# Ledger of designs, part 30: VH-VL binders against Protein FAM13B (FAM13B)

Target 1, 190 residues: Protein FAM13B (FAM13B), of Homo sapiens (Human) (q9nyf5r23to212)
Amino acid sequence: IPLDELQQGGHPDNEVPFIVRHVVDYIEEHGGLEQQGLFQVNGNAETVEWLRQRYDSGEEVDLVKEADVPSAISLLRFFLQELPEPVIPGSLHIHLMQLSQDYNNEDEFGRKLRFLLQQLPPVNYSLLKFLCRFLANVASHHEEIWSANSLAAVFGPDVFHIYTDVEDMKEQEIVSRIMAGLLENYYEFF
Short names: E, the ipSAE of ESMFold2; O, the ipSAE of OpenDDE; V2, 0.75 times the mean of E and O plus 0.25 times the DockQ between their complexes.

## First folded at step 16 (VH-VL; framework fv_roledumab)

Design d2 (from c6 with light chain S93E; at its last read DockQ between E and O 0.89; V2 from the best seeds 0.85)
Fold by OpenDDE, fold request of step 20:
Structure d2 (fold): chain C 190 residues (1-190), chain A 123 residues (1-123), chain B 107 residues (1-107)
Amino acid sequence: as target 1 above (190 residues)
Amino acid sequence: QVQLVESGGGVVQPGRSLRLSCTASGFTFSSYGMHWVRQAPAKGLEWVATIWYDGYNKQYADSVKGRFTFSRDNSQDTLYLQLNSLRPEDTAVYYCARDQYPDEWAPYAFDIWGQGTMVTVSS
Amino acid sequence: AIRMTQSPSSFSASTGDRVTITCRASQGISSYVAWYQQKSGKAPKFLIYAASTLQSGVPSRFSGSGSGTDFTLTINSLQSEDFATYYCQQYYEYPLTFGQGTRVEIT
């Protein structure tokens, strides 16, 4: 389901899909984010699929009773991966990759990244902002375990739909750097 | 010679529509982002809209968002600005302008300007 | 939106004068500022970009300076053809915004 359609069916006052907000809230409250490797542990595939179906059906989900933290994280990642288009739309992909040309100029890099963010559809921007806020907070409170770079490495590919290891290695690096920059400088960009 | 020529201006009543055109010549049109800027009588310059060289990514000023539509036809070296639901405050000379760098998606300064076309919205 | 506050709004000067126009941004925008000249009934003309880089073909008497929030356009020795309205512009982020303009008139 396209992100904009998900939003249209969601709460009118929130621009972030309910599933994302609900899962993130659960992780923040019950996730024990101080644990090593938490975001690198795969959730139970059956549990994740079960939860996905329930959310898609509009059923009430009790994550405390029905899920574990790894499954919740996997559900969030899976949601991002399963979007018909990445949070950063395909129409911006080539331009996003071109940001690497400005690595040596922080001002230009930042400027172009801001223009790119401003080009996002409102629902995409809101989702990205919300996700980055969550991850930035994790990095801030648990820096000794989760750096911005480590979180970016996990969620970057999901946000930008970079999946191929060999062909997209360069793109993965770019996406990870961009994501890390967004997390480290959250308030500058959002 | 690098040149931009606007056309399509005129006098219309509020709520009506106009379609402005801007024809480019003397440069590789498809390589440049383009802009519309307007100037009300005896007033300053106001950015209206930007379209990237890719022809897809666009941005509008809040004052015109939802009413104006920016498009380009690279095969014709022409820009279009569809002005819908016109208001008296839309009265202005409308300029098209070229972004200063080719093959650059992010906006920079406006190095080439057309002569402008006058749009008057009055009852 | 980034507001570009230009000063003064207008002033009179004589040929040969050194004139200075200031533009202040509501936030830091590095050097992403351009200056334009507009004569009555004509389209704006591109003068300066990147705050201090003179556009090709523009007389050397024009110069720009500044970074961050405060920017200045200077005409070292005002010529008769320089009487016009000048505008600063930021292209740091959307919406792209102009100063309100400075009209340079003959004394």
Scores: ipSAE 0.902, ipTM 0.968, lowest interface PAE 0.5, mean pLDDT 94
Fold by ESMFold2, last read:
Structure d2 (fold): chain C 190 residues (1-190), chain A 123 residues (1-123), chain B 107 residues (1-107)
Amino acid sequence: as target 1 above (190 residues)
Amino acid sequence: QVQLVESGGGVVQPGRSLRLSCTASGFTFSSYGMHWVRQAPAKGLEWVATIWYDGYNKQYADSVKGRFTFSRDNSQDTLYLQLNSLRPEDTAVYYCARDQYPDEWAPYAFDIWGQGTMVTVSS
Amino acid sequence: AIRMTQSPSSFSASTGDRVTITCRASQGISSYVAWYQQKSGKAPKFLIYAASTLQSGVPSRFSGSGSGTDFTLTINSLQSEDFATYYCQQYYEYPLTFGQGTRVEIT
C-alpha cells in the first residue's frame, strides 16, 4: 500500500498515516521502554496480524484493550517493512553509498544528508521525521539501555529495506550511520 | 576548451512557453551536475534549478516549481529547460552552469558558466 | 530558504584600494560559500569556494574568509579590471541562494 494512498484527508497536510500515529502515541503513552531488547522482541504474531487486518479494513482499533507495547512495536516495524517502497527510496541508495567517503568529515556528511532529505517525497519526509522524533526521544530518555546506534541498527533496515547479508556489510554500516546521525542530531535535520 | 552555450531565448507573451537549450563541450558532460541561474534586467542572480548527473534527481526554485522542467540528454551533451506559463517576472537572462566536481551528486560551487540567453515576457 | 545578505550594495573605489565585501547568512552554513565576479554585460566568473579557497587562475590579490554566518571577500590593491559586481552564494542546502550583489564602481 503506497504511502500516498495511506494519507488521510482530501488535501495533503504532511501528516503521517493514521496507523503510525496511533501506534506511536500508544507506545509513548504506555511506557516501559527501559526493558532490554524490547525493540528486538516480537509481539504476539497472531495479535499483530489481527490488528494489521483491522487497520487495513478500516475498522476501529482500541490499542489499550487489544495490544501491548511489544505488539505495538512489532506492528510499527511490520508497517515499515511492508511498504512497497522504503521510506528512503531505492533510487537514492547508490548516492547514499558514497557517504562512506565522508565518514571523517562531519560537516560534509551532514550537508550531504541534508540534501538527501530534500530529495524525499513530502509523505516520506513526514514519516521519517515522525519516526526519528519518536526514536530520538527514546534514546534521550533511556540512554543506559537505548543509544541512537542501537535504535538505528533495529530500525535502519526497515527504513531502507536493507537487511542483513554477509556481502552487504558496507550497506548495513552506512544505513546505521545515517540513521544514528538523524537520531543524534534530530533538530539540526528536521 | 570547456564551454557552455545557451540558446532558445526570445520575446513571448505572458502565458506562452519557451524551451531553452544549453550545449556543452570540452568535458565529460555525463559526470557533472548542472544548474540554471537567471538574472532579471538590472537585478542580481537567482538560482532556478539543479539536475544531478544521474538525470533523474532535480530541484527547482519555488518561483518556478510546476511551470519549469529541467532535463538533460547525455548522448547530445545538452541540457533543456522547458519554461511554461511564462510571467513578466520570468524576464531575465538565463545562464546554464556546471557544478564544480565530476561524479558528485551533492551541489558545490558553479565553476563554468555560459554567456546566457535572453527571455523577455511582455505584452 | 537561507538568505545571503551582502553589504554594501555598492560603493566607489580607486585603483590600489583595499576592498572588503561582506556576506551574511541567515543561519550557520559552515564554510559552504562561493564568490563570483560579474562584469557588465558578461556571465559571472567563479572566484572562490569553501569560503577561502581561490579557484585556479584567480589573481592572488583576491582572498576570502569566514565561517558560520559571516563571510568576506577582500581585494588587495584593486586593479582596473576588478570594477564589477560581486556575488556570494551558499551551497549548504536548496535553494542554492545568491546574495543580492555588491557593485564596485570607479571613483
Scores: ipSAE 0.777, ipTM 0.919, lowest interface PAE 0.7, mean pLDDT 87
ESMFold2, look of step 16: ipSAE 0.755; ipTM 0.912
ESMFold2 (binder alone), look of step 16: mean pLDDT 93; pTM 0.953
OpenDDE, look of step 16: ipSAE 0.884; ipTM 0.959
ESMFold2, look of step 19: ipSAE 0.761; ipTM 0.914
ESMFold2 (binder alone), look of step 19: mean pLDDT 93; pTM 0.951
OpenDDE, look of step 19: ipSAE 0.883; ipTM 0.959
ESMFold2, fold request of step 20: ipSAE 0.769, 0.765, 0.771; ipTM 0.915, 0.920, 0.920
ESMFold2 (binder alone), fold request of step 20: mean pLDDT 93, 93, 93; pTM 0.953, 0.952, 0.953
OpenDDE, fold request of step 20: ipSAE 0.900, 0.900; ipTM 0.968, 0.968
ESMFold2, last read: ipSAE 0.772, 0.706; ipTM 0.916, 0.891
ESMFold2 (binder alone), last read: mean pLDDT 93, 93, 93; pTM 0.952, 0.952, 0.953
OpenDDE, last read: ipSAE 0.901, 0.901, 0.898; ipTM 0.968, 0.968, 0.967

Design d3 (from c6 with heavy chain E104H; at its last look DockQ between E and O 0.87; V2 from the best seeds 0.80)
Fold by OpenDDE, look of step 16:
Structure d3 (fold): chain C 190 residues (1-190), chain A 123 residues (1-123), chain B 107 residues (1-107)
Amino acid sequence: as target 1 above (190 residues)
Amino acid sequence: QVQLVESGGGVVQPGRSLRLSCTASGFTFSSYGMHWVRQAPAKGLEWVATIWYDGYNKQYADSVKGRFTFSRDNSQDTLYLQLNSLRPEDTAVYYCARDQYPDHWAPYAFDIWGQGTMVTVSS
Amino acid sequence: AIRMTQSPSSFSASTGDRVTITCRASQGISSYVAWYQQKSGKAPKFLIYAASTLQSGVPSRFSGSGSGTDFTLTINSLQSEDFATYYCQQYYSYPLTFGQGTRVEIT
């Protein structure tokens, strides 16, 4: 389902889809984020599919009773992956990749990144902001376990849809650096 | 020589629509981001909209968002601003301007300006 | 939105004078500031970018300085053709914004 079509199912105070907010809230409350490897552990595929179908059908989901944290994380990632268009639209993706040429100029890099973020559709921006806030908080409170880089490595591909290019180390590095930058400097960009 | 020429201005009543054009010459139009800037009578400059060279990415001032539509036809070296639901406060000289550098997607300064076209919205 | 507060709004000067116009940004914007000159009934003319870089073809009597929040346009030895309105602009982030303008009038 396109992200803009999910807006009606989003939180009334923002444009974040309900499933994303619900899952993130669950993870923040029950995730035990002090555990190493939490974001690298895959959830049960059947559980994830079960949850996905329930959310798609509009059924009420009790994540505490019906899910585990790994499955919830996987569900979140799967949601991002299954979007028809990545959170960062393809049209902007090319320009975002070009930001690597400005790595040596933090002011220019930051400026261009801000301009790019300002061009995101509102629903995309809200989702990205929400996700980055969540991940930035994780990195801030558990920096000894979860660095911005490690979280960026996990969620970057999902935000940018670079699965087919995962073997392209250059693209992966760029995405990771940008994502990490957004997390490390969350309040500067959002 | 590099030149921008605006057209399409006129006098219209509130609620009506108007379409402005900006024709570029003397440079590779398709390589440059373009901007609209307006200036109310005896007032300062106000940024209105920006469109990147690829024509996909657009930004609008909050004062015109939802009412104005920015587009470009690179094959005709022409920029367009569709003005809908016009209000008296939209009365201004409208300038098109070229972004300073080609082949980029972030705005810089405005190095080339058109002569402007006057839009008057009044009952 | 980043506000560009320009001062003064207007002042009178004579040919040969050294004139200074200031522009203050509501937040840090590094050096992403441009200056424009506008004569009555004419389109703005590009003068300076990156706060201090003079555009090609602009007389050397024009200069810009500043970074962060405070910026200055200086005209060293004002000429008769320099009487006009000047505007600062930031291109640090959307919305792009201009100062209110400074009108330099002849004494």
Scores: ipSAE 0.805, ipTM 0.917, lowest interface PAE 0.6, mean pLDDT 93
Fold by ESMFold2, look of step 16:
Structure d3 (fold): chain C 190 residues (1-190), chain A 123 residues (1-123), chain B 107 residues (1-107)
Amino acid sequence: as target 1 above (190 residues)
Amino acid sequence: QVQLVESGGGVVQPGRSLRLSCTASGFTFSSYGMHWVRQAPAKGLEWVATIWYDGYNKQYADSVKGRFTFSRDNSQDTLYLQLNSLRPEDTAVYYCARDQYPDHWAPYAFDIWGQGTMVTVSS
Amino acid sequence: AIRMTQSPSSFSASTGDRVTITCRASQGISSYVAWYQQKSGKAPKFLIYAASTLQSGVPSRFSGSGSGTDFTLTINSLQSEDFATYYCQQYYSYPLTFGQGTRVEIT
C-alpha cells in the first residue's frame, strides 16, 4: 500500500504511519537495545506476519502482550521493505550515486544531501526523519554496541531497497555513507 | 554566444494567468539546472523557482508555491513558467538564469542571466 | 529559510575609493555564497562564487572573503562602472535567498 495512503490513517499526529510510530515507541520503551546483534536477528516469522496482517486490517494490536523487541524490529524492517517505493524514491537514486564524487568534501556532500532531502515527498521526509531520530538516539545512547555505521548497514538497504547486488559495492558504500551521515548529523539535516 | 532570452511578459488583471518563456542558446541546455528570479520595481532580487537538468525535480519559493509551475523542453532549449492566480505583489521583472555547472543537479551560483520580461498585475 | 543581511543598505563613494560590503547569514553556510552586480535597468551580473572565487572576466579589483556567517565583497580602487547595487546570495539550501542589496552611489 503506498505510503501516502498509509499516512492518512493513524492517531492524532498523522505525520507518520501508525504502525511505524506504534512499533518504534514499543521498541524504545521496552529496551534491550544494549544487546549485541539485536537489530540483525529476525523475530518469529509467524508472529511478525500475524501482527502485520492485523495492522493492515486496522485491528487493535497490543505489542506488550503479543510481541517482543526482535519481532517489533522485524516488523519495522518488513514495513520498510514492503513499501511499493522505497523511502528514498528510486527516481532520486541516480542523483544519490553522484554523491560518491564528494566523499572527500564533507561540506559539499552535506549540502547536496540536504538538497536531495528537500526533494522528498512530505510523507517520505516525515518517515525518514522519524526513523533517523530513532536510530540516532539508539546510536547516541548505546554507542559501544550500535554505531551510526552499524545501524546504517542494517537499515540502509531497507530505506533504499538495495540488498543483494554484490557487483554494486559502490551503491552499498554510498547508501551506508548517506545513512550514517544522517544519523551522525541528525539536527543538521532535519 | 551563451544567451538566455525571456518573453511572455505583459499587463494582466489579478486572478489571471500568464506564461513566460526563456529560450537558451550557445550551450548544452539539457545539462544545466535553471532558475527563475524576480525583482519587483525598485526592490531586491527574489528567487522564484528551480528546475533540475532532469526536468522533473523542481522547487518553488513559498510565495508562489501552488500557483506557479516551472517546466522545460530540452528538445527546444526552452523554459516555461506558468503564472496562475496572479496577484499585484507578483508584479516584477522576471529573469531566467543558468545554474553554474553542467551535469550537476545541486544548485550553485547563477552564471548567465537573461535581460528579463516585465509582468504587471493591476486592475 | 536562511536570511542574508547586507550592510550597509547604501552609501556614497568616489572613484578610487576602496569599498567594503558585508553580508551576514542567519546560520552557518560554509562558503556557499555568490555575489552579483546590478546596474539600473540591467540584469544582474555574476561576480564571485564560493565566497572568494572570481568569475572569469571579472576585474581583479573585486575580491570576496568569509566563511560561516560573515562575508565581505571588496572593491579596490572603485571605477566609474562600479556604481551599482550589489547582492549576496546563498546556495546552501532551499529557498535560495538573496541579501536585500547594497547600493553604491556616486558622491
Scores: ipSAE 0.745, ipTM 0.905, lowest interface PAE 0.9, mean pLDDT 87
ESMFold2 (binder alone), look of step 16: mean pLDDT 93; pTM 0.954

Design d4 (from c6 with heavy chain Y56H D103Y; at its last look DockQ between E and O 0.72; V2 from the best seeds 0.73)
Fold by ESMFold2, look of step 16:
Structure d4 (fold): chain C 190 residues (1-190), chain A 123 residues (1-123), chain B 107 residues (1-107)
Amino acid sequence: as target 1 above (190 residues)
Amino acid sequence: QVQLVESGGGVVQPGRSLRLSCTASGFTFSSYGMHWVRQAPAKGLEWVATIWYDGHNKQYADSVKGRFTFSRDNSQDTLYLQLNSLRPEDTAVYYCARDQYPYEWAPYAFDIWGQGTMVTVSS
Amino acid sequence: AIRMTQSPSSFSASTGDRVTITCRASQGISSYVAWYQQKSGKAPKFLIYAASTLQSGVPSRFSGSGSGTDFTLTINSLQSEDFATYYCQQYYSYPLTFGQGTRVEIT
């Protein structure tokens, strides 16, 4: 379902889809983020699918009773993966790839990235901002366990819908750099 | 040799529409991002809109968003600005301007300007 | 939005004078500033970009400086054709914004 339709069904303020807000709040409240590998471990597939079906139906979900942190993380990643259009739309990908030409000019790279973010549909921008705030906080509070680079490697593919493939190495590199940059410099971009 | 010429200005009543055009010559139009800038009588310059060189992405000032539409026809070297639901505060000289660098999608300075076309919105 | 504040609003000067115009951004914008000259009834003319780089064909009596939030346009030896209004502009982020202008007048 397109992100703008999910946004309308979320919170009254239209900021972020309810499932994303609910799952992220659960993850932040229930700790365990110091555990190495936590964002790389898949939750129980049957549990994740069961929770997904209940969110899709509009049922009340009590994550405290019915989930654990790995399954909540898996559910968040599944949500991002299953969007019909990635959070960073394909229409912007050619210009995002062109940012590689400015790797050696930090000011220009940041300026151009800022202009690209301003091209996002409002719903996509809000979701990206919310996600990056969450991940940046994880990186800052658990920095010896969760670097911006490690979190970018996990969530970058989900945000862009660009996954590992030997023919796509240039795309993977710029995606990782953009995501890590957004997490490391959150307040500069958001 | 390099030139931008705006047209389509005039006097219209509030709530009406106008279509402005900007014709380019003397450079490779399809390579450049383009802008509209307006200047109310005896006032300063106000950015209105930007369009990328390929025409896919556009950005508008909040004061005109939802009412104005910027487009380009690279085969005719022409820009268009559709002005809908015009208000008295839209009264201004409207300039088209070229972005400084070819094949760039982020704005830079505006190096070539047209002479402007006057839009007056009054009853 | 990034506000660009110019000072002074107007400036009276004579031919041969050294004139300085200040432009202040409401936040850091590195050197992403341009300057334009506008004579009465005419379109703006591009003078300076990147805070200090003169556009081709601009007389060397014009110079720009600054970084961050504070920028200056200087006309070293004012000529009769330099009486005009001058605008700074940031191109750091949308919305693109101009200063309110500084009018350089004949004494």
Scores: ipSAE 0.671, ipTM 0.875, lowest interface PAE 1.2, mean pLDDT 86
Fold by OpenDDE, look of step 16:
Structure d4 (fold): chain C 190 residues (1-190), chain A 123 residues (1-123), chain B 107 residues (1-107)
Amino acid sequence: as target 1 above (190 residues)
Amino acid sequence: QVQLVESGGGVVQPGRSLRLSCTASGFTFSSYGMHWVRQAPAKGLEWVATIWYDGHNKQYADSVKGRFTFSRDNSQDTLYLQLNSLRPEDTAVYYCARDQYPYEWAPYAFDIWGQGTMVTVSS
Amino acid sequence: AIRMTQSPSSFSASTGDRVTITCRASQGISSYVAWYQQKSGKAPKFLIYAASTLQSGVPSRFSGSGSGTDFTLTINSLQSEDFATYYCQQYYSYPLTFGQGTRVEIT
């Protein structure tokens, strides 16, 4: 389902899809984020699919009773992956890659990144902002376990849909830098 | 030579609309971001809007959001600023200006300016 | 929005004088500042960008300096054609903003 169509399922005062907010709230409350490797553990595929179908059908889901934290994390990642268009639209991907030209100039890199974020559709921006806030909070509260870089490595590919280009080290590096930068400097970008 | 020429200004009553045009020549128009800047009588410069070379990214000053629409026709080397719901405070000379670097999505300085077109909003 | 506070608003000078105009940003903006000259009834003219880089074709008597929050435009040995209004501008972030302008008048 396109992200803009999912907006109808969001909170009246929030453009973030309900599933994302619901899952993130669950993870924040019950995730035990002090556990190492939490974001690298895959959830049960059947559980994730079952949850996905329930959310898609508009059924009420009780994540506390019906899910586990790994499955919830996987559900979140799967949601991002299954978007017909990545959170960062493909149309902006070229510009993102061009940021490599300013890779070693932090001022210019940050400035251009901020301007680029302003090109996102409102729903994409809201989702990215929400996700980055969540991850930035994780990094700040559990920096000994979860660095911005480690979280960026996990969620970056999901936000940018770069699964088929994993072997492209340049693209991976740029995506990681962007994502990590957004997390480390959340309040400067959002 | 590089040149920008604005047109479409005039005198209108509050609530009315105008459409400004800016025609570019002497450079690859489709490669550059473009800007509108206005200047009220005996006042300073105020940024109004920016549109990038591909026409997908548009930015507006808060003072004009929801009322002004910026567009471009790269095939005609022309910018357009649709001015709706005009107010007396919109009275100004409107300049179009080129961003100094091509193929950008971040603004830089305005290196080329048009002569401006006067818009007067009065009852 | 980033405010660009330009000073002075106006002043009188004579040909040959060293003229200095300042612009202060409400926050750090690195060197993303441009300066423009505007003569009466004319469009602004591009002078300086990146705080200190002189635009091609602009006389060398013009110079810019500064980084962070404080920026300066200097005219070394003012010429008769330099009497005009000058504006600083930041392009660090939206909304793009200008200083209030400085009018350089003949004594």
Scores: ipSAE 0.802, ipTM 0.908, lowest interface PAE 0.7, mean pLDDT 93
ESMFold2 (binder alone), look of step 16: mean pLDDT 93; pTM 0.951

Design d5 (from c6 with light chain S30R; at its last look DockQ between E and O 0.92; V2 from the best seeds 0.84)
Fold by OpenDDE, look of step 16:
Structure d5 (fold): chain C 190 residues (1-190), chain A 123 residues (1-123), chain B 107 residues (1-107)
Amino acid sequence: as target 1 above (190 residues)
Amino acid sequence: QVQLVESGGGVVQPGRSLRLSCTASGFTFSSYGMHWVRQAPAKGLEWVATIWYDGYNKQYADSVKGRFTFSRDNSQDTLYLQLNSLRPEDTAVYYCARDQYPDEWAPYAFDIWGQGTMVTVSS
Amino acid sequence: AIRMTQSPSSFSASTGDRVTITCRASQGIRSYVAWYQQKSGKAPKFLIYAASTLQSGVPSRFSGSGSGTDFTLTINSLQSEDFATYYCQQYYSYPLTFGQGTRVEIT
C-alpha cells in the first residue's frame, strides 16, 4: 500500500502510519533495548506475516499478547521494505549517491542533505523523521550497544530500498553514511 | 552570450490563470537548476520556485504552493511557470534566474537573470 | 524560514565614500550568502557569493565578509554607477530568502 494511502486511512491527526507508531511504541516500552543483538535477530516469519495481514485488514492488534520484540522489529523493517516506493523516493536516488562527492565537506554535505529532505513528500518526511527519532534515541540511550552506525546499517537499506549490499558496497556505504548522519545529528536535520 | 528572456506577463483578474515562459540561450540549459523570483512594485525580491536540472524535482514558496506549477522543457531550453488562482498580491515582475553551478541539484546563488515580465492582478 | 534582516533600508552617500551594508540571518547559515545589485527598472545583478567571493567581472571595490549570522557588503570607494538597491540572499535551505534591500542614494 502506498504511503500516502496509508496516511489517508489512518488517524487524521497522525502523520505516521499507525502500524509504524504502534510497533515503535511497543518496542520502546517492551523491547529491552539494552539487549545486544536485538536489531539483528529475525522475528518469526509466520508471525510477522500474520501481523502484517491483520494490520492491512484493519484488525486490532495487541502486540504485547500477540507478538514478540524480534517479530515486531522485523514487522517494522518489512513494512519499510514492502512500501511501493522507498521512504526516500527513487526520484532522489541519483542525488543521494551524488552526496558522496561532498564527504570531505561536512557543511556542504549537511546543506545538500537538508535540501534533499525538504524535497520529500510530507508523509515521507514525517515517517523518516519518526524513524530517525526512534533510532537516534536508541543510539543516545544505549550507545554502548547500539551506535548510530550500527543502526544505520540495519535500517538504512530498508529506508532506501537497497537490497544488493554485497553487490554494491559503494551504495551501501553512502546510504549508511547518510542514515548515520541523520541519527547523529537528528536535531540539526529535523 | 548567456541570456534568459521571460514572456507571458500581462494584466488579469483575480482567480484567472497565466502562463509565463523563460527561454534560455548561450549555455547548456539542461545542466542547470532554474529559479523564479518575483518583485512586487516598490518591494524587495521574493523567491517563488526552483526546479532541478532533472526537470522533476521542484520546490515552491508557501505563498504560491498549490497554485503555481513550475516545469521545464530541456529540448526547447524553456522554463514554464503556470500561475493559477491568481491574487492581487501576486502582482509583480517575475524573473527567471539560473543557478550558479551546472550539474548541481542543491541551489546556490543566482548568477544569470532575465529582464523580467510583469504580471498584474487587479479587478 | 530563515529571515535575512538587512540594514539600513536606505541611506545617502557621495562618490568616493566607503559604504557598508549588513545582513543578519535568523540562524547560522555558514557562508551561504549572496549579494545582488539592482538598478531602477533593471534585473538584479550577481555580485558576491559564498559571503566573500567576488563574481567574475565585478569591480574589486566590492567585497563581502561574514559567516554564521552576520554578513557585510562593502563598497570601498563608491562610484556614480553604484547607486542602486542591494540585496543579500541565503541559499542555506528552503525557502530561499532575500534581505529587504538597501537603497544607496546620491547625496
Scores: ipSAE 0.876, ipTM 0.955, lowest interface PAE 0.6, mean pLDDT 94
Fold by ESMFold2, look of step 19:
Structure d5 (fold): chain C 190 residues (1-190), chain A 123 residues (1-123), chain B 107 residues (1-107)
Amino acid sequence: as target 1 above (190 residues)
Amino acid sequence: QVQLVESGGGVVQPGRSLRLSCTASGFTFSSYGMHWVRQAPAKGLEWVATIWYDGYNKQYADSVKGRFTFSRDNSQDTLYLQLNSLRPEDTAVYYCARDQYPDEWAPYAFDIWGQGTMVTVSS
Amino acid sequence: AIRMTQSPSSFSASTGDRVTITCRASQGIRSYVAWYQQKSGKAPKFLIYAASTLQSGVPSRFSGSGSGTDFTLTINSLQSEDFATYYCQQYYSYPLTFGQGTRVEIT
């Protein structure tokens, strides 16, 4: 289902889709954020698929009773992966790839990234901001386990729909650089 | 040699529409981002809108968002600014301007300006 | 929106004077500032970008400086053709914003 159809309309703050807010709030409230491997463990596939179907049908889901933190993380990633268009739309990918020309100029890289974020549809921007806030908090509290680079490697592909089996390694490099930059400098960009 | 020439200004009543044009010559138009900037009588400069060289990515000042539409025709080397639901505060000289660098989508400074076209919104 | 505040709003000067115009941004914008000159009835003319880099063909008596929030334009020995209004502009983020202008008038 397209992201703008999942968004609660008319809200001043452009809130994120309910499933995303619900799952992230659950993880933040019930996750042992200091646990090693928190984002590397796949949830039970049957549980994740059952939860996904219930959210898709609009059924009420009680994550405390029906899920665990690995399953909630898997559900979040699955949601990002299954969007018809990635959070950072394909139409912007060519412009994002050109940022590689500015790797040696941090100020210019950051400036261009800011302009590019301002081109996102409001719904996409709100979702990206919400996700990056969550991940930046994880990185700041758990530096020894989860760095910004590590989390960027996990979630970058989901945000762009650019995965490890792609032919052009340049795309993967810039995706990781952008995501890590957003997490490391969250308040500068959002 | 390098030139921008605006046209389409005039006097119009509030609530009406105008279409401004800007014709470019002497450079590779399709490689540059372009801007509209306006200046009310005896006032300073106000950025109005930007369009990237791709013709799809655009940004507007809050004061005109939803009322103005910026477009470009790279085959005719021409910019258009559609001014709808005009208000007295839209009264200004409207300049088109070229972004500084070819093949750059992000805004930089504005290196070439047209002579401007006057829009007056009065009852 | 990033506000650009120029000082002074206007002042009088004579040829040969050293003129300094300031521009303050409401937040840090690194060096992403341009300066323009506008004579009465004419379009703005591009002078400086990146806070301190002169555009080709701009006389060396013009200079720019600053970073972060505080920027200056200096005209080291004012010439008769320099009586005009000067604008700073940030290009750090949308909306792109100009200062309100500084008018340099003939004494």
Scores: ipSAE 0.754, ipTM 0.909, lowest interface PAE 0.9, mean pLDDT 88
ESMFold2, look of step 16: ipSAE 0.750; ipTM 0.907
ESMFold2 (binder alone), look of step 16: mean pLDDT 93; pTM 0.954
ESMFold2 (binder alone), look of step 19: mean pLDDT 93; pTM 0.954
OpenDDE, look of step 19: ipSAE 0.874; ipTM 0.952

